# Ledger of designs, part 31: VH-VL binders against Hydrogenase maturation factor HypA (hypA)

Target 1, 132 residues: Hydrogenase maturation factor HypA (hypA), of Synechococcus sp. (q2jir9)
Amino acid sequence: MHETDMTRALIQTLRDWWQSQPGQPQIARVHLVVGQFTCVEPASLTFAYAAQTQGTFLQGSQLVIRETPLIAYCHPCGQEYKPEIGRRYACPNCGSPMEEIRSGRELKIDYIEIDYIECSTNFTPPAQPEVA
Key: E = the ipSAE of ESMFold2; O = the ipSAE of OpenDDE; V2 = 0.75 times the mean of E and O plus 0.25 times the DockQ between their complexes.

## First folded at step 19 (VH-VL; framework fv_telazorlimab)

Design f2 (from d2 with light chain L53Q; at its last look DockQ between E and O 0.40; V2 from the best seeds 0.67)
Fold by OpenDDE, look of step 19:
Structure f2 (fold): chain C 132 residues (1-132), chain A 124 residues (1-124), chain B 106 residues (1-106)
Amino acid sequence: as target 1 above (132 residues)
Amino acid sequence: QVTLKESGPALVKPTQTLTLTCSFSGFSLSTWGVGVGWIRQPPGKALEWIALIYWDDDKYYNTALKTRLTISKDTSKNQVVLTMTNMDPVDTATYYCAHLKYDFWSGYYYFDSWGQGTLVTVSS
Amino acid sequence: EIVLTQSPATLSLSPGERATLSCRASQSVSYMHWYQQKPGQAPRPWIYWTDDQATGIPARFSGSGSGTDYTLTISSLEPEDFAVYYCQQYNDYPYTFGQGTKVEIK
């Protein structure tokens, strides 16, 4: 349910952007960054996107998700570390509790790929009349 | 267009409970990524974040004020209510409600719109 | 709690001068927001996510920074720019504001 509602909000964001673009280009792919610590399930989001984009300006577009790892910073050690989600969040070196997250909470649009309608203006130049 | 308006008593006696209502339009608290927050400002002082409620009824409070605060929403009425118990003259402030929005481009929340605020004076 | 410290408390300048406002966080944050407030008015969103201007904000305003240090810059002060500016973080709960910098006419 969460990914469904999130997808609706994402689509609205994309719509607002799309309407502001000259010529309302066809969107081929939406690249999304999703952190591992967001509790957002990429597969569920992708499914919701595919379902909700049917019959819309995003018809045929793909959601491409890049995941970012959870990275924390240990102040006592002065180093970054990767907590084990659901297991161990404390610093593996000194055991200090996780206080600062540097990565893993991201949920954002990275970039959008647009299909360039190659206006193949087959400008067949009119055959220059052979000057006889 | 997003609009917010604070309502409640202008005067509260010490030890009494303050109840403020934020009435809003132009958005729904059923929408993912939407929240309503309360911020106060004593006269001539800095802004202080008080509380926040999200579309999913998740709530957050100022740590120092937490025991005195309750925030709730009525999505059908487009209202958020803040209650603060045991009011003291130090709680005299202009109270603001604000619309919180998630931005997918940045990946962050922000208060994009504020009410005009309502002055609450705590005095005997 | 992330404490935001703004400096200076008061900045006295003349129109046309450059203003530099600092906001320091007690710990690293990913971004900073700025609000402008004039006397008797509600705060107005001014700079979002460190460097993004709110709609209608003049180009003379800019935001920058990373980690613990953030800056709002006014390249050339206009009379309407004299106000109090607050920084705010949304990185962690509770959300917190700086104490404000008052930009006043010298």
Scores: ipSAE 0.829, ipTM 0.880, lowest interface PAE 0.4, mean pLDDT 93
Fold by ESMFold2, look of step 19:
Structure f2 (fold): chain C 132 residues (1-132), chain A 124 residues (1-124), chain B 106 residues (1-106)
Amino acid sequence: as target 1 above (132 residues)
Amino acid sequence: QVTLKESGPALVKPTQTLTLTCSFSGFSLSTWGVGVGWIRQPPGKALEWIALIYWDDDKYYNTALKTRLTISKDTSKNQVVLTMTNMDPVDTATYYCAHLKYDFWSGYYYFDSWGQGTLVTVSS
Amino acid sequence: EIVLTQSPATLSLSPGERATLSCRASQSVSYMHWYQQKPGQAPRPWIYWTDDQATGIPARFSGSGSGTDYTLTISSLEPEDFAVYYCQQYNDYPYTFGQGTKVEIK
């Protein structure tokens, strides 16, 4: 996955949202959730974001990333476990292959922080539900 | 506005190869987070996912059909082509193509637009 | 792959009655999507993201659920609501469909 192209798509989503907002608020921080099993590097995203937002409606805003761990569910054992990325994906108790991922594939906007402009009606809602 | 249209033969004989083309407008398969999928529906039966191709040329096939399927894209023509070999009467269905898009608010892909579908009948 | 099982297979009801359609996933999913399909027509998006009505969908349709259990509810059936309803998940590849629930007039 190329972080520069992904960042461009993220910025387009933010532009569409921003254009739909009354007053077109000044954005302070964009909070993103990135799973460890996405092969997306947070530092690369942050770098691409800073570069691509210069001279735009996002000028001066910060990309804030929360990482989520890879968590799988073992159906035979009825229990979650944490695979070792790059080394071991099967259930450590029974050896069943990884089939259900409960966390670690997220790549989404959690919420957007805006600068206060009068009333708090311009804030975006809290994060979308994540798989657990 | 995203539009998709399926084209191909309405009738094929058993053992022949089916080639279907999805022609689309309103998006590019070079854009990150975009794909095209194929879904079929036999008459009176449930929808069945068949194949998917992403902007980065990643391809996915229904496991039961995988050895018979090939999906490809021609970005310059805004087309996706599906080929299915060794057609059988059980493959009679309406075939749909659909626009797949990544949604950053939910963090998931979804089909946001479907073609009208094309009926393919497999009969002697 | 995630298997979606819809129940009942057929729901025979009269206009004005409440319909409850179930979709159960073989593993937890974050969202469920619903389509309506009438004979001879393509599937039509109906509910996105579990409870978000597609544009132009009557208010009598609502979606709910979480985890493995999702429902589509029609509060008071109208004659135009008799159709087949499919659920679909996008939680993981392949993006599977349920087998459908046919809502028919008694």
Scores: ipSAE 0.694, ipTM 0.795, lowest interface PAE 0.7, mean pLDDT 88
ESMFold2 (binder alone), look of step 19: mean pLDDT 92; pTM 0.913

Design f3 (from f1 with light chain L53Q; at its last read DockQ between E and O 0.48; V2 from the best seeds 0.73)
Fold by ESMFold2, look of step 19:
Structure f3 (fold): chain C 132 residues (1-132), chain A 124 residues (1-124), chain B 106 residues (1-106)
Amino acid sequence: as target 1 above (132 residues)
Amino acid sequence: QVTLKESGPALVKPTQTLTLTCSFSGFSLSTWGVGVGWIRQPPGKALEWIALIYWDDDKYYNTALKTRLTISKDTSKNQVVLTMTNMDPVDTATYYCAHLKYDFWSGYYYFDSWGQGTLVTVSS
Amino acid sequence: EIVLTQSPATLSLSPGERATLSCRASQSVSYMHWYQQKPGQAPRPWIYWTDDQATGIPARFSGSGSGTDYTLTISSLEPEDFAVYYCQQYHDYPYTFGQGTKVEIK
């Protein structure tokens, strides 16, 4: 299944990152960017994430999705436009076919929020007395 | 651990059909975001991609070669097969297969592992 | 399709010198990747995502750049650095390669 299989791949990416981190931090939120011009449904992705993270290092974490709009650039007109998804992709001014997509194809981790753990990594032991 | 190995004939006569097999391990072509690509390199010349196949069976071919190319996969055998018809001496090259993987940090695909390559010579 | 142009075609330098390899894209790309290839061998990943060294790559290699202009730098050339270096983009299909820069040690 598209979103189910994608979520499995995302979780593996997160596991690899998590295993490489000092202290293996508690993850609070995973921020994902999903463009309109992808074959990914945010609601399906959120559902799959919740189901697949049960009993894992991601237990209790939240998937936060930011959608990006489909934006194209028309070189003949020298301006951006928003194609009508499913209806018309060509430039509304000159009819030139969509060639350069500037937004809407994203599918990536934006950043990860962790719960901070107070930890000292630079303990300096007490100095030994000077020998006079 | 991902490994790939190309196999096929070392010598092909002009007009014959070339069949190359990429045998791999350490990944499955049923896994989301995975693909296999074929790249060739004529002796002393630059690398040229020629075909791609994705986990969902999407296929892409180099436009100049597309009428001569067919790519297919067998997920149960962990193999990808490339067929190229009507071989010509200009097709003499080392042929590589490579593992294509989606990177969630950048949001792009990339080749993370390459086979050792197999030299195919096309001559009479 | 995105054309990658590498320059120079050949660098002939002595050990200890700095080598600078250029890769120019025909349109803006988000990242550039680099490979090292020695005679009779497959290309080896060298730099990913513009500036990330692949595993085991010597610290003397660094990548930089943005937009259309990308650079691979060898800070102090060693004899084992003799090879051809290729750039590659994954910004848009097809995932094209540069023509290569051959680095020769005098």
Scores: ipSAE 0.752, ipTM 0.830, lowest interface PAE 0.6, mean pLDDT 89
Fold by OpenDDE, last read:
Structure f3 (fold): chain C 132 residues (1-132), chain A 124 residues (1-124), chain B 106 residues (1-106)
Amino acid sequence: as target 1 above (132 residues)
Amino acid sequence: QVTLKESGPALVKPTQTLTLTCSFSGFSLSTWGVGVGWIRQPPGKALEWIALIYWDDDKYYNTALKTRLTISKDTSKNQVVLTMTNMDPVDTATYYCAHLKYDFWSGYYYFDSWGQGTLVTVSS
Amino acid sequence: EIVLTQSPATLSLSPGERATLSCRASQSVSYMHWYQQKPGQAPRPWIYWTDDQATGIPARFSGSGSGTDYTLTISSLEPEDFAVYYCQQYHDYPYTFGQGTKVEIK
């Protein structure tokens, strides 16, 4: 349910952007960054995207998700570490609780790929009339 | 168009509870990525963030004021209510509610619209 | 919490002069936002995401910065620009504001 509503919001954002673009280009791929600590399931999001983009300006486009790991910083140790999501949110060296997150909370558009309609101007020049 | 309006008492006595209502239009607090926050400003002083409520009923409070604050929403009425207990003259301020929106380009929330504010004076 | 420190507290300038307002964060933030406030009015969004002008904001206003240091610049002050400017961060809870810089007429 969360990914469905999120997808709706994402599509609206993309629509606003798309409407502002000259010529309203065809979107080939939407690149999204999703942190592992966002509770967003990439597979569910991809499914929701595919379902909700049907019959829209995003029809045929692909959602490409790049995941970012959860990375925390331990101030006592002066080092970054990767917490075990769902298990332990503490420094593996000193046991200090996780306080600073440096990565893993991202949810953003990275970039959009547009299909370049090669205007194949096959301007076949009109055959010059053979002067006879 | 997004609009917000704060309502509540203009005068509160010390130790009493303040109840403020934010009535809004142009958005729904059932929409993903939407929130409503409260900010206050004492006369001639800086802005201070107080509380925030999201569409999914997730809530955040100013740490220093947390024990005195309760924020709630009525989505059907397009209202958010803030209560603050044990009011003190130091809490005299203009109180604002604001619309919070998620931005997918940055990956952060931000306030994009504010109410006009309501002045609350705490005095005996 | 992330503390935002604005400088100077007061900037006294004449119309036509350049104004430079600083906002320093106690830790690195991704973006800085700015508000303009005039007496008796609510704060108005002025600059979003460090350098994006809000709708209707004159081109003489610009934002810049990264990490902990951010700047709002007014290339040539107009009479209507004399106000208090606040910086704000949305990087982490609590959302915090600077103490403000008052731009006043010399």
Scores: ipSAE 0.879, ipTM 0.918, lowest interface PAE 0.4, mean pLDDT 94
ESMFold2 (binder alone), look of step 19: mean pLDDT 91; pTM 0.901
OpenDDE, look of step 19: ipSAE 0.828; ipTM 0.879
ESMFold2, fold request of step 20: ipSAE 0.745, 0.743, 0.744; ipTM 0.829, 0.826, 0.837
ESMFold2 (binder alone), fold request of step 20: mean pLDDT 91, 91, 91; pTM 0.901, 0.899, 0.902
OpenDDE, fold request of step 20: ipSAE 0.867, 0.864, 0.871; ipTM 0.909, 0.900, 0.910
ESMFold2, last read: ipSAE 0.740, 0.730, 0.744; ipTM 0.828, 0.813, 0.826
ESMFold2 (binder alone), last read: mean pLDDT 91, 91, 91; pTM 0.903, 0.894, 0.900
OpenDDE, last read: ipSAE 0.875, 0.872; ipTM 0.911, 0.911

Design f4 (from d2 with light chain S30D L53R; at its last look DockQ between E and O 0.44; V2 from the best seeds 0.68)
Fold by OpenDDE, look of step 19:
Structure f4 (fold): chain C 132 residues (1-132), chain A 124 residues (1-124), chain B 106 residues (1-106)
Amino acid sequence: as target 1 above (132 residues)
Amino acid sequence: QVTLKESGPALVKPTQTLTLTCSFSGFSLSTWGVGVGWIRQPPGKALEWIALIYWDDDKYYNTALKTRLTISKDTSKNQVVLTMTNMDPVDTATYYCAHLKYDFWSGYYYFDSWGQGTLVTVSS
Amino acid sequence: EIVLTQSPATLSLSPGERATLSCRASQSVDYMHWYQQKPGQAPRPWIYWTDDRATGIPARFSGSGSGTDYTLTISSLEPEDFAVYYCQQYNDYPYTFGQGTKVEIK
């Protein structure tokens, strides 16, 4: 349910962008960054995207998701560490509670791939008049 | 077009409870990535973030004011209500509500529209 | 809580001069936002995401910075630019504002 509503919002964002682009290019792929600490399920999001883009300007486009790991910074140790989501969030070295997250909360568009319709203007050059 | 308007009493007595309503149009609090926040500003002072409510009813409060604050929404009426208990003259300020929106390009929320604010004076 | 410290508190300049406003965060933030406020008015979004001007904001305004240090620059002050400017962060709750920089006419 959450991914469905999120997808709707994403599509609206893409629409706004698409409408602002000269020539309204065909979008081939949308690259999204999703952090592991966002509780967003990539498979559910991909499914929602495929379902909601039918009959729209995004028809046939693909959502490509790159996941980012949860990374925290321990101030007492002066180093980054990877918390275990759902298990252990404290610093593995000193046991300090997780206070600063450096990665894993991302939910954003990384970039968009556009299909350049090569206007193959088959300019058939006009047949040079045979100089009889 | 997004619009917000604050309403409530202009005068509150010390120890009383302030109730402010933010009425808005141009967006819905049922939409993913939408929120409404409250910010106040004492006369001649800086802006202070007070509270925030999201479409999913997630709520956040200013840490120093948390025990005195309650934020709620009525999505059907396009309203957000803020209550603040035990008002003191130090709470005299212009109170603003603002529209919060998620931006997929940056991956963060931001306030894109503000109300005009309502002055609340706490005085005996 | 992320504390934002703006400097200077007051900046007295003449029209045509360059203004440089600083906002320092107590910890690293990804972006800084700026608002302009004139007396008796609500704050107005001015710069988003460190360097994006809000709709209708003149090109003489620019934002820059990273980590803990952010700057709003006015290349050449116009009479209408004299106001208070606030920085704000959206990285962590509670959201916080700087104390403001007043740009006043010399």
Scores: ipSAE 0.800, ipTM 0.868, lowest interface PAE 0.4, mean pLDDT 93
Fold by ESMFold2, look of step 19:
Structure f4 (fold): chain C 132 residues (1-132), chain A 124 residues (1-124), chain B 106 residues (1-106)
Amino acid sequence: as target 1 above (132 residues)
Amino acid sequence: QVTLKESGPALVKPTQTLTLTCSFSGFSLSTWGVGVGWIRQPPGKALEWIALIYWDDDKYYNTALKTRLTISKDTSKNQVVLTMTNMDPVDTATYYCAHLKYDFWSGYYYFDSWGQGTLVTVSS
Amino acid sequence: EIVLTQSPATLSLSPGERATLSCRASQSVDYMHWYQQKPGQAPRPWIYWTDDRATGIPARFSGSGSGTDYTLTISSLEPEDFAVYYCQQYNDYPYTFGQGTKVEIK
């Protein structure tokens, strides 16, 4: 399954980050942004993540997915519109083909939540900031 | 440790077809989010991206060169092959292959490792 | 296609001086990457994602910028820093490079 292989790659990215952190923190949640125009199904990712994290440094952690809609921009009309995935991609006002996609192709980590106990000094924020 | 090595002829004549092989280790082209790219650099000039191939066999070519290029992979041999037809003296360059990887933090691909390059001279 | 213009073409400085290399994109990009290349060698990744040093890169190198304007800074130039530096974008195909800035140590 496509999502199975993708999840394996995501977990390796998380392992590399985790190994670089002081204290190797306990991870509670991994927040992922997934666009609707990516051919990636969030339920399939969540299932693969739960299965693949058993017995690992990610055991007990949750994958939290924020979906982004497919949004395109029509230059002749000067406005955004929402294509009908699988049916109609052209601008509903003027019929121009879809050219500029402004949302819906994302596939990235938004941020990582770690468990913090007040006595701990090993808190480290995520390695990279949230980006487009 | 990712390593890549380019191999092929050092000299070709104008109009001939160039075939270059990228042999690599430390990664597999069956892995999600992985690819191999070809970049060239004419003597004293800037680097130019020319072709990409991904784990799922998607292929991309520099538009100016597209009609002359073919890229393919043999995952079992850890090799990528580039052919370029109708070579011309302006195609004289060092040709590099590079490891392309998806970065989940940015959501973009990037090259994280390069071969040493092979100089191809087109003359006579 | 996105054109990257680097300036200056050549930067001649003494060891210990600060070097500032500019890369300007013809349209907005989310990140800029930098490579170092010495004669006869492949480009080496140097700065990823605008400001993240590649593994083993000295702290005297830093990257910054956004939109169309990006910089690579060497806070105190060392003799081993003699090289050509290239910027690159991954926003759109083709993944273009700048023309390079040659750093010469006097």
Scores: ipSAE 0.714, ipTM 0.805, lowest interface PAE 0.7, mean pLDDT 89
ESMFold2 (binder alone), look of step 19: mean pLDDT 92; pTM 0.919

